# VH-VL binders against Rho GTPase-activating protein gacX (gacX): the designs that were tried, part 1

Scores and structures below are computed, not measured.

Target 1, 188 residues: Rho GTPase-activating protein gacX (gacX), of Dictyostelium discoideum (Social amoeba) (q54j98r51to238)
Amino acid sequence: STVEEVNIPLFLHNGFKYIIQHGLGIEGIFRIAGTKDKVKQLQMQLDKGENIDYDASKVDPVDLADLMKIYFRELPDCLLQSDQYDHFISLLTLDRLGQIQKLRELVSSLRPENREMLKQLIWFLGRIAVNSTTNKMSEENLGLVWGPNLLWKGGKAVSTTDMMELMAGAGKIKLIVTLLIEEQEHVF
Positions, changes and structure headers below are counted from each chain's first letter, unless a header gives other numbers; antibody chains are not in Kabat numbers.
F, E and O are the ipSAE of ESMFold2-Fast, ESMFold2 and OpenDDE, as the mean of both directions, binder to target and target to binder. V2 is 0.75 times the mean of E and O plus 0.25 times the DockQ between their complexes.
[cut] stands for letters that were removed.
Atom coordinates printed by the task and the answers are left out, and those that the model quotes come from them; centres of patches stay.

## First folded at step 4 (VH-VL)

Design a11 (from z5a with light chain Y94W W96Y; framework fv_zigakibart)
Fold by ESMFold2-Fast, scan of step 4:
Structure a11 (fold): chain C 188 residues (1-188), chain A 120 residues (1-120), chain B 107 residues (1-107)
Amino acid sequence: as target 1 above (188 residues)
Amino acid sequence: QVQLVQSGAEVKKPGASVKVSCKASGYTFTDYAMHWVRQAPGQGLEWMGYIDPSDSYTKYNEKFKGKATMTSDTSASTAYMELSSLRSDDTAVYYCARVYDSWEGYFDYWGQGTTVTVSS
Amino acid sequence: DIVMTQSPSTLSASVGDRVTITCKASQSISSYVAWYQQKPGKAPKLLISDASSLESGVPSRFSGSGSGTEFTLTISSLQPDDFATYFCQQYNSWPYTFGQGTKLEIK
């Protein structure tokens, strides 16, 4: 039994493996949009408690990538916890070593289930970034596309006003997620 | 208020190139993807592609790959679309249009359009 | 590519009329369709997104409906400034595609 199997949804565990096997070479993975109707069908399967059949269904990695972002965006509260928002943003005033130290502290203060899910996600994003010469998704690009899905002020974004508030902090959130990916060996 | 202001009409000879500009104001330029849409005389609207000004990432419609090049200048809040090796069938009105988020596909604000005429 | 087909291509109507324009997709696009109005010499203007969501500032006489492959734009009581060309657009998948347009003209 692995910690990943105990502490994160099986769909995410299997999805990470599938993207690593089939999606590492896709230019713009997580940035380019999948086919929305196919993503919606996959989401409906998960909502019904069905498993995605990776062997039989020939799932498009880009559709799966969109589903993963939607999953995190639709959590009742963001993975990095909205009550930690100001603490994460404030670390950007520190130098690089101070940022790493404060990130380690903040990550350690997260709920255990959030911390473990974050650890597995950031490891996975690091695997994507290593192949950035081919897929064009650097740590910074991944920070940009994933940031708004991992950290927001208050509850989840539902209204246009919530979306505007997310965008106002987007640059800072991008830097935080970029730092998590780049410095994960020193943070987790 | 949000405004997208495009450069003026251009008349070019076959084989030339043309660069159309789209100057944004009234919002943070890097927060929105800038798309380009073409409308040939008597034809419908055709999506050409987009640029993300925050990192200069571009995505093109296959039909326009090798023909159109999209760039941006964040200090000037201006997006550009260059057409190379102009032919008579490149005659069209070219629009820039804003998309709020990279995953949204509808255009909330449009430039006024730039007419490009290719004639001998 | 997803093909968007509008009907009719041209529609003649009088002020006060209820008019309906239809847009059909060559494959299912859920609700990922927008409607635009374009007047001669002007850029298109967003009217409706997500099949039925009315854009801020657009008169309530405009409404959209549909899902899957068939969508409609309705103007409940036509006004003089509504004579224009109307376009549907799918954003379910790339490349984004538009209908050919429906020209609404005075009867």
Scores: ipSAE 0.016, ipTM 0.631, lowest interface PAE 6.6, mean pLDDT 87

Design a12 (from z5a with light chain Y94F W96Y; framework fv_zigakibart)
Fold by ESMFold2-Fast, scan of step 4:
Structure a12 (fold): chain C 188 residues (1-188), chain A 120 residues (1-120), chain B 107 residues (1-107)
Amino acid sequence: as target 1 above (188 residues)
Amino acid sequence: QVQLVQSGAEVKKPGASVKVSCKASGYTFTDYAMHWVRQAPGQGLEWMGYIDPSDSYTKYNEKFKGKATMTSDTSASTAYMELSSLRSDDTAVYYCARVYDSWEGYFDYWGQGTTVTVSS
Amino acid sequence: DIVMTQSPSTLSASVGDRVTITCKASQSISSYVAWYQQKPGKAPKLLISDASSLESGVPSRFSGSGSGTEFTLTISSLQPDDFATYFCQQYNSFPYTFGQGTKLEIK
């Protein structure tokens, strides 16, 4: 079919809509923690393939925000692809224009499904950042909270050495996600 | 090595204010939230609130709203907690402590503590 | 606020003993509890997170278990260095709250 289709999981698509409708004015959205037990319950429902009507269930946008971060964190491989980790980190040595050009190249090299999901996520984060005067979540703040959920080095850190390397890259990962949000019209 | 080094002991009179510092080293200061916890003599631990040094966002325990003020200086990698209108029941050891991220609310590293004594 | 209640408040034990400290939450907190050790004049030290995850560098004789409202910290074979005060903490929701502490003393 030539009809436009949603190319990401429905709960993410509906979740983006729900947070835009109910959560844009929440100070610290994605930064403040929800009620972890409620987030766990929502996660279990989605893992069972249940469709959640967020409005009918009166889901707290903060709980949904946490669920969305967990979803990306628990992917088998990070959305930006662990095999691209060093390439993403190295772009920070370039000037701003070089960073944008390299970022566009790296994003274009991602698997199509990852690229599409990233495009929609970054668009959504940009919508939140536009309301930062009210919600206090700038592009940099969103980069900080989302970074660790979108990019990590070769598999999950399982050793002390791997964890130390991950920590050394944390600030750089923040800057990369910040750049994705700020420059999305030049990247996608 | 991750270290959180706090300022020295303070003795204050009722009605005064006190400002405790917590200098971080061994990690990227802006990547972690800095929380404050106090412990009265012989008592348990009481969570006061936190600051995110990356954007200066603060979250306070309701009990400390209007009484505690948390700030940070990213160039010095130092967090501050100021307590105003001191009373005798504010006598405690005040700790800064790092939280790994917003999802994991446990404290992986603690400062050594700052003793604040309020007496007339 | 979630109230965390520890038992016992004081526990006397000998080196080599198996000791158990219990922490009860006033409402369900899933597994979002941490355990800390504090020695006189020192800051608390993280032992266990997520009810049962042993922190790096903590001896394997320490273990945690539980879910929902009841949690336990166990020391399988008590060593001289283990005599301290132990605290549980919930991080299911703000404000974060701690148990009142359990003092583990020799004898």
Scores: ipSAE 0.006, ipTM 0.523, lowest interface PAE 10.9, mean pLDDT 86

Design a16 (from z5a with heavy chain A33Y; framework fv_zigakibart)
Fold by ESMFold2-Fast, scan of step 4:
Structure a16 (fold): chain C 188 residues (1-188), chain A 120 residues (1-120), chain B 107 residues (1-107)
Amino acid sequence: as target 1 above (188 residues)
Amino acid sequence: QVQLVQSGAEVKKPGASVKVSCKASGYTFTDYYMHWVRQAPGQGLEWMGYIDPSDSYTKYNEKFKGKATMTSDTSASTAYMELSSLRSDDTAVYYCARVYDSWEGYFDYWGQGTTVTVSS
Amino acid sequence: DIVMTQSPSTLSASVGDRVTITCKASQSISSYVAWYQQKPGKAPKLLISDASSLESGVPSRFSGSGSGTEFTLTISSLQPDDFATYFCQQYNSYPWTFGQGTKLEIK
C-alpha cells in the first residue's frame, strides 16, 4: 500500500526527492544542461506512461533537472496562468509588504491543481537555495532559470514577436519567482 | 544590431597573464550567456567555458579550470577572459560568442577574435 | 568527451559543383549539431542548427541532414563566396566539441 500522499504528478514528486537526495551539491543544478538525448529518452518514457525508477536507472540529477524544466515549459498554459500575467507583473510596483500580500491573493486565485503544484515546486526550489554556497543557485538564480518556464504572456513563444515580449518581461518574471521562493512562508 | 567587439592583439612572454575583453551591444547583456572559444593557428575550435552575466555564474571546460577566469561587468556590458601562466601552446585567436541559454548550444553571434601570441 | 570527426579534411571543387561534408560523432548526439563557415581572418558564422535548421539569411543552397552519429552539410551549387573552412559542433553534452574542420578550396 501507499503510505505517502501524492498531490502532483508522481514523476515530479519522486523527482524532487531524487534531486534532494543526489543533486543538492551539484554546482549549477537547473542551470547547466544535461545530456540532451538522455533527457529526450526520459521524456519519451514519461509520454508512454512508463514509471521511471531514478535510482535503479542511475539517472543523472542534471538530466532530471532538465526534464523537469521542459515539463513546465511544455504545459499547454504556464503554471502561473497566462491570464494572470499582467496581475503578476503589476505587483512589482508595490512595496515589499504589498508584493507579498498581492502574491498571496494571486496564488490563492490559481486553479487548485496549479496552486498545489506551485507550492511543492517552490518548497523544493527553496531547498535548493539553502545549499547555494555549495551549488551556486540562490533564490535569484533559481528565479532567473525557472521564471520563463513558469510564467509567459499568452501561450508558448512561437514567433519573433513572442520572443521579444519574453525578453521584455524576463527581468520582472525573475523577480516574481524570486519573491515566491524568498517569501513562500508568507504566501502559501 | 547585435555586436560583440573584442580588445586588440596581445603579445606576451611565457608565465605572464592576459585579459581579453568582449563588449556587447544591440541586446540586453544579461539575457544571454557569454562563451569563450579559442583557435590555435591552423587548428580547430576549442570550447573554454561560459559566464552568465546576470549573476556571474561560470562553467569551465575541465581543461581550462584553474587556467582561465571569466568575469563580466554588467554596467559596461563587457565580458572578460583572463588566462594565467601562459605557455607557447596558448598562442591562439580567442573568441567570445553568445548563447541564449544553457539548453541551446549554438553560437548565433561571435566577436571578431583577439590574437594572443606567447613567445620568448 | 564526444569526439567530432570531419571528412574530408580538404575538399577541392569548382563553382557549380555539389559538395558534401561529413561529420561523425563518437557517440549518439541525436540532432544536436550546428555547422559554421569560417573565412580566413574572420570569426565563424552560424549556418545550420539542430542538424537541419537553416539560419536566417543563409543561402538556401546550404542544407544539413543526419541524426545519431553521422551528419552532412551539403552545398547544392557551389558559389565563389563559399570557399572557406567548415566546422561542425555538438551540443548534446558538455564539454561542447567541434570537428577539426574541412577546408573547401578551388580545384
Scores: ipSAE 0.053, ipTM 0.668, lowest interface PAE 6.7, mean pLDDT 88

Design a17 (from z5a with heavy chain A33W; framework fv_zigakibart)
Fold by ESMFold2-Fast, scan of step 4:
Structure a17 (fold): chain C 188 residues (1-188), chain A 120 residues (1-120), chain B 107 residues (1-107)
Amino acid sequence: as target 1 above (188 residues)
Amino acid sequence: QVQLVQSGAEVKKPGASVKVSCKASGYTFTDYWMHWVRQAPGQGLEWMGYIDPSDSYTKYNEKFKGKATMTSDTSASTAYMELSSLRSDDTAVYYCARVYDSWEGYFDYWGQGTTVTVSS
Amino acid sequence: DIVMTQSPSTLSASVGDRVTITCKASQSISSYVAWYQQKPGKAPKLLISDASSLESGVPSRFSGSGSGTEFTLTISSLQPDDFATYFCQQYNSYPWTFGQGTKLEIK
């Protein structure tokens, strides 16, 4: 409501709720692709500023999961901020306690809107991981799938150069996002 | 210089199992998913499923659930596909092929194929 | 499952001809279509991705077009090396499916 308030996009907030209600039991949620034509239709509706009632539209949770990943991947700069890339990667050389301490420091240094969005996303991913016996999406699996959408160096992940650099660090980025999910109580 | 090199032809009797290998080189093995596609004589190409070598996640076409098992060995940069309870209609050429992810769901590099013949 | 139907199943043509192969999806797949060329005894080779993006190293005489449910592969001036079987593939939704193939043979 005020210019000082930290808020996340309503479609993300509503999307998290929808997937928790309908998607927690889906094997491979966020890893398996939805029906891409339907995902593109949903994206076009959001781009036009249309309100989407997921329940009334009978939206497939897998399609919504894809849309959410696309949203983060297409941000002008990654959620974890490309200027923090080297700092995130370097924390992996530390022991577990050092990793937690540095993650807390790096997260605190993010822009307030990015920090709040990250906090809510990581909480949501933790809810999915709790059901990993059924949905097969552990903290590591979510780190693998979400990593490329949350952290890249060189700015946007939409260019060939950005994607090549992301591939070179993919395993490390997976571990960073895995740590965020596992240690979120100590980081946020 | 990306290469996918598959194991040699196999002749098996009905009821046996066969395990086909696919050795990757020229790229980081864990950066791409490894898919398996078969082609029976006179039939088209049929997608069987894939494995993500970075965490061993597998997704199978429903037709192959309980029939095919996909595994990988990261240290050897090798993917494997095992077919159990072989029948004559499993006679086909089996291909491995790499895919970056579901959004780039096209096969940019293919193995040379492994012919599996199920007969006496 | 999405069914991919190619037409024609066989096509006879002469060197220098313009040939067109069509692929029809049983439901909308936007532009998530790839085209492959396969010669006897060899693995398929990627020609085109995302309906119209030419793979590096593929001759410019090959082109793809279409969106939704109807897609075409065109060879503008047929060369001897082009006699092969061509397959379309959708990757809009799992399971990924291929067309039955179009055999391009000498007239």
Scores: ipSAE 0.012, ipTM 0.596, lowest interface PAE 8.6, mean pLDDT 88

Design a20 (from z5a with heavy chain S102N; framework fv_zigakibart)
Fold by ESMFold2-Fast, scan of step 4:
Structure a20 (fold): chain C 188 residues (1-188), chain A 120 residues (1-120), chain B 107 residues (1-107)
Amino acid sequence: as target 1 above (188 residues)
Amino acid sequence: QVQLVQSGAEVKKPGASVKVSCKASGYTFTDYAMHWVRQAPGQGLEWMGYIDPSDSYTKYNEKFKGKATMTSDTSASTAYMELSSLRSDDTAVYYCARVYDNWEGYFDYWGQGTTVTVSS
Amino acid sequence: DIVMTQSPSTLSASVGDRVTITCKASQSISSYVAWYQQKPGKAPKLLISDASSLESGVPSRFSGSGSGTEFTLTISSLQPDDFATYFCQQYNSYPWTFGQGTKLEIK
């Protein structure tokens, strides 16, 4: 659903545009690590409430890509909501049509602000995937990289047990995010 | 117990190709990236690149683009690194090594190494 | 590329000594440094990650410190098994690079 009153943070909106303009041809975008200390510097500027002109600052799209993943990973609860974890995982037992239908139901049950942010993010990831011949980031590659940043069990605390459970579920989470990207026209 | 077992030593002539294997056991092969690092005799370590076995994505050090090809076989839990157009300066020990998480960057487990000698 | 320079290239020491190996990065790398031990004919072994995190099973006499551009590996009381070559590695940016190595040998 298109909820006009719910918008995403400005740095994400501007960041999506920047990566589409400058980053679509970068092999391994979102997969390869940027320069970690530069990513930390960008994160500090955003934490101070600064509006960054990415073009004027000559920001490396790979560094911005890392910052975006960190942003989602550092949310108090994952974008897909930890209370929906088991429901998302269980949809994989269904056939493709059932998966799409159940995914639409789960997405529609998300908080409006999460749903809108997810819609914008998945649209953006679809734009990356369409250039996979050049950037080598297919829907599956993006699902693998983004999955752990969008859906986890147990919310804020990361214990040894939580890490082990995340690793065991990584393949399933990849498939869910891959499905979101591939079928976004039928889900949102 | 995590183990990375590499293929045996190879002796090749200049211009030939060599393919080194790295068989993984003790963990889920597709959950971790497999990296390749070489060491010329008496020299330091040089990162060559990696493959993610879950989707066959590869990232190469620019120095090895067009020279090295990394592949994997998930059914056999084996990663491969092929070097083409071998030269004498490709003589080195080649290691496979695992990265716990693609974001970490340090190598927690290493293969025993494969010595490749290129001589006329 | 980030250049990692180790000092000294060769270090002679006796059992029981406290030894220090330094690694300098050509640009800031925060704490994204690992240390490895390599014995002749063997693969490198991870000792320390994230500049100061001791790998499981590594003796407590090994420690790491530093941030930014200068990093140190310390062995507090050298044992016979510690005579080896030591390498630092940065993983702040691609390509990942190693220092040239420090050979620790018997005095």
Scores: ipSAE 0.091, ipTM 0.664, lowest interface PAE 5.4, mean pLDDT 88

Design a21 (from z5a with heavy chain D101G S102D; framework fv_zigakibart)
Fold by ESMFold2-Fast, scan of step 4:
Structure a21 (fold): chain C 188 residues (1-188), chain A 120 residues (1-120), chain B 107 residues (1-107)
Amino acid sequence: as target 1 above (188 residues)
Amino acid sequence: QVQLVQSGAEVKKPGASVKVSCKASGYTFTDYAMHWVRQAPGQGLEWMGYIDPSDSYTKYNEKFKGKATMTSDTSASTAYMELSSLRSDDTAVYYCARVYGDWEGYFDYWGQGTTVTVSS
Amino acid sequence: DIVMTQSPSTLSASVGDRVTITCKASQSISSYVAWYQQKPGKAPKLLISDASSLESGVPSRFSGSGSGTEFTLTISSLQPDDFATYFCQQYNSYPWTFGQGTKLEIK
């Protein structure tokens, strides 16, 4: 039989569920590094088209969390699209209502596959943040960790000026991802 | 340009505490985790743990949990490592060293080291 | 914990020699190993990361190789500035651990 169709990679869909079931109580989830060779083994399984064994006795949620970050970081272009970088950054000059409205517009302008993946990722990160008293990963902490994996400015040569611009952008990217998590009911 | 400058040598009695500082310059302090590594006389290097200055998250080697406390001051670009209930076997050179993000595991820049001597 | 064992513990060599230092991990660490050079009274300096990646500014006479459990640092033509202690470090899993060091001495 055919597996239920999903609009995002199956390993992400199943991985979100697995971390919600087994990883919500892990202090520093997505923050602490897993075992690198185990993460590499999981990545190789995906590269071969193999299914990841999500049996709770076999897969470490921390290793899976690292694999998820690597997946987004290694996309050919960032999930929020590098061509939208300046538009995302500029929304922070608006008040909260303006930020929400503009964010909704920008998210709606993303490619459908990116928009759907973003929606499901942000929902998942919200579920992690709800347990922040236990796992110490607030909306801001997740914005900080995930920001660089979701939005980057491409096409510039490295220079002192470019480096200063990228560093200033890092704090703003954190705020944008934090806003996505906090206001997701009004954005998606 | 990148420099990590540590506080000076300390001589302490058993049971005392010591706090070592590591002042960073030449880079954005919050972009790198600050790790602490010690080296006892004639021994190899021992990883103690790290602090991420961007959110004050800490991870300790289990051996140092409850013994070492890592903190940072982002306005001063300074990381601290406090070691409590000192014993003679805590005599070592203590190094701070930076790591980019949480995925890399190698130390590209090190502080000059702080010698801590514990003697009665 | 992963135990890193270096051999030899001490090595005597002459300028111009090819020297090799080995590092063995108690379990597989893929290529997640770094090599450091430490001179007396100074902090360690990064030479090699990811088993074989030469750090910027490090002379090309230094090279690293290996994977799994066995790793080597090679200096192809020893220079006077190379007499130091060398350490390997694994970063495959926490806690990160170092080898005991190899002291490279003048013959």
Scores: ipSAE 0.084, ipTM 0.678, lowest interface PAE 6.3, mean pLDDT 87

Design a22 (from z5a with heavy chain S102T; framework fv_zigakibart)
Fold by ESMFold2-Fast, scan of step 4:
Structure a22 (fold): chain C 188 residues (1-188), chain A 120 residues (1-120), chain B 107 residues (1-107)
Amino acid sequence: as target 1 above (188 residues)
Amino acid sequence: QVQLVQSGAEVKKPGASVKVSCKASGYTFTDYAMHWVRQAPGQGLEWMGYIDPSDSYTKYNEKFKGKATMTSDTSASTAYMELSSLRSDDTAVYYCARVYDTWEGYFDYWGQGTTVTVSS
Amino acid sequence: DIVMTQSPSTLSASVGDRVTITCKASQSISSYVAWYQQKPGKAPKLLISDASSLESGVPSRFSGSGSGTEFTLTISSLQPDDFATYFCQQYNSYPWTFGQGTKLEIK
């Protein structure tokens, strides 16, 4: 009933709408790789501050899907915040109700800009999951694909030990993002 | 550490089917996609497709749609590739291989290969 | 489909030689190419990813270069263990495709 203002980059807002209009029926959306060269070209256009008309340019939704994942992966710090990594991982030791309560607390503690971007992204991923019978991308599949792009341990130089710990945590990160999608009405 | 161990050599008659297995160890089986690549005698490598063991999602090279069927058994950490209606030109070494990063597309670990010979 | 063409098909060389293998893509693949080494009766082994990134444990005499449509694998000083068949692979778009292979033989 209220008008909600969009507080995320315009290319992301327009991109979410474009994929909802043209990509919901694509089997493996976000899982299948686009044409990397075309994705790089789109990334370069955005880096130059160009406005991209996705419809006029006939952008492949799969290429746009890859661009979105790259955008989140290349943020200076992950959207869920590296300083919250251990707290997110540890919530999985709780029962389902405890997980939801703790997840709501952690999301509420995020910087306002990160929280708003996360809310918009998770809503968008939920729209994709609703069409999983056709596109084969369930909440869990999206959690698997998006997890590494949304949560990682901090630090510029990643040691071998840090990489092994991150890889060992991949399944846990998947479950956290899956929970965000499944329980978004109770979390945001 | 990471190992992919494939089933042994098979000799089949034209028209038969063959099912090759690939048992994974040393990592979490459901965290990585398993791809299949074949190599005919004296020829190059040909990508057939992959399966994601976490949800059984499959992606096939168009050339192998309706010919190859990929499945997995999570409890056994084993991937399978079944090839039907065998012809002599299906004679090849079949490899399973793991992708280093789901976003990258190069193969970091390979099975030892399974030789399939189709002859009358 | 992206076609990957390798040259030469066969290369004869001696220990200590500098050898180069070329791989050409039918369309631009940026840097999304990997190189593999395969010895008789063995599975391929990853040498290089992203055109120039050397895989851990691979000797530094191996190097890759190129972008767009032309890529090169170089072995700066050939060792006996390097006689094998080499393949390039693109992963810019599905289906993923390989070059036909270059067989490195002792002279």
Scores: ipSAE 0.007, ipTM 0.548, lowest interface PAE 9.8, mean pLDDT 86

Design a23 (from z5a with heavy chain D101S S102E; framework fv_zigakibart)
Fold by ESMFold2-Fast, scan of step 4:
Structure a23 (fold): chain C 188 residues (1-188), chain A 120 residues (1-120), chain B 107 residues (1-107)
Amino acid sequence: as target 1 above (188 residues)
Amino acid sequence: QVQLVQSGAEVKKPGASVKVSCKASGYTFTDYAMHWVRQAPGQGLEWMGYIDPSDSYTKYNEKFKGKATMTSDTSASTAYMELSSLRSDDTAVYYCARVYSEWEGYFDYWGQGTTVTVSS
Amino acid sequence: DIVMTQSPSTLSASVGDRVTITCKASQSISSYVAWYQQKPGKAPKLLISDASSLESGVPSRFSGSGSGTEFTLTISSLQPDDFATYFCQQYNSYPWTFGQGTKLEIK
C-alpha cells in the first residue's frame, strides 16, 4: 500500500514553531493586531518568494500571527472548503459523539493538502490554548478569531434569509473550530 | 440606523468611582468592539481601550490599566466603563465609539459623550 | 508610542478657500490614518479612513492623501459648515493615538 507525506508551506511550518518558541505567553495572541506596517512588509517579502528568518529578523510574534490569519483569509477558497459549509454547520444538531464522528468524516473528505494543513494548524492552536491561563486565548477564543478565516459560504448576492443564515452561521463556525481544537485527537 | 446613547453627566469627589454606560442600537451588538476615548477640556483625544462584547475580551491602553474597567451586557446591548480612584485630571468628556475590526481601526459611530467632572 | 503632530494648530480662512491640514507621524504608519471633524459640544465625526477613503455621506470637497509619515486633509472650497476642529488618528499600532487637533476658524 501507499504511504505519502503532504507538506504545508514552509513559512507556516516555521511560523508555527516561532510562535510556540516566542509567543505562547503573549496576552491576546491572534486576537490583538500587530504593527500593521510590519505585517505588510512581511506579506510583501512572502509575495516575492523570500525566505524569512524569523529569529535573525527578530519578528514580533504578534505580527507573524496577523500574517498567518491574512494568509488563510486570502486563500482562493477557505481551508474547510466552501462546498462543505452546510455539512459542517449541520453537525452541530448532533450530540457530542455524533459531532465528533461527523467531523472526522468531513475532515477525511477534504483535499489531502487542506486536511494536512488543517491538522497542523489545529495542533498549533491547541498548543496556544494549553497556555490560556497566561495568554487568555482559550479554545473558544481561538475558535472565534480563526473561524471566519477557515470557513465561509460562497456567493455574493444574498437575500435577507441568506444574511440571517450567514450571521447565525458565524456562531456555529466558532463552535466547529472550537470542537476541532478540543477533540483533535479523535478527529485527525 | 446606528445609535450609541450614553448616560448623563456626573460630578464626583476625588477618590470616588464613576461608571459610564453606552447603549447600542441599529446593529448586531456583538459584531463590533466598543472603544472608549476621552477628551479633557480644550484638549485632544486619548484612546483608553476596548471591549469585545462577543466574549468580554478587553484591551487597555497601558495608562489606564488598573484605573479603567470595561464590561458589557449583551442582553441589554450596553457597554460600561468604570473609572476608579478619580483625580481632578480625570475631568473629561468620555466617548464610546464602535470599531469593526482592528485592521479598520477607525471609529465610524460615536456616542454623544458623557461629561465627568472631578472636583473637591 | 507613535506621536501624531498636526500643522497648523489654528488656521483662519474664508468661505471658498482651499485649505490644507497636515499630520506627521513619528514613524511610518503606511496608510493607517483616519481624519475626524469635531464641532463644539459634539462628538467627532469620521471623514476619511485609510488615508484617502472618503466616508459615505461626507461631501466630495473633502479629500485625504499621503502615506508613510506625512498626511494631508484638504477642503477644496470651504463652506460655513466646515469651521470646526480636525483630528488625525493612527491605527498602525497600539496604543492608537490622535494628533493635537487643528482649529479651523472663520477669517
Scores: ipSAE 0.122, ipTM 0.689, lowest interface PAE 5.7, mean pLDDT 89

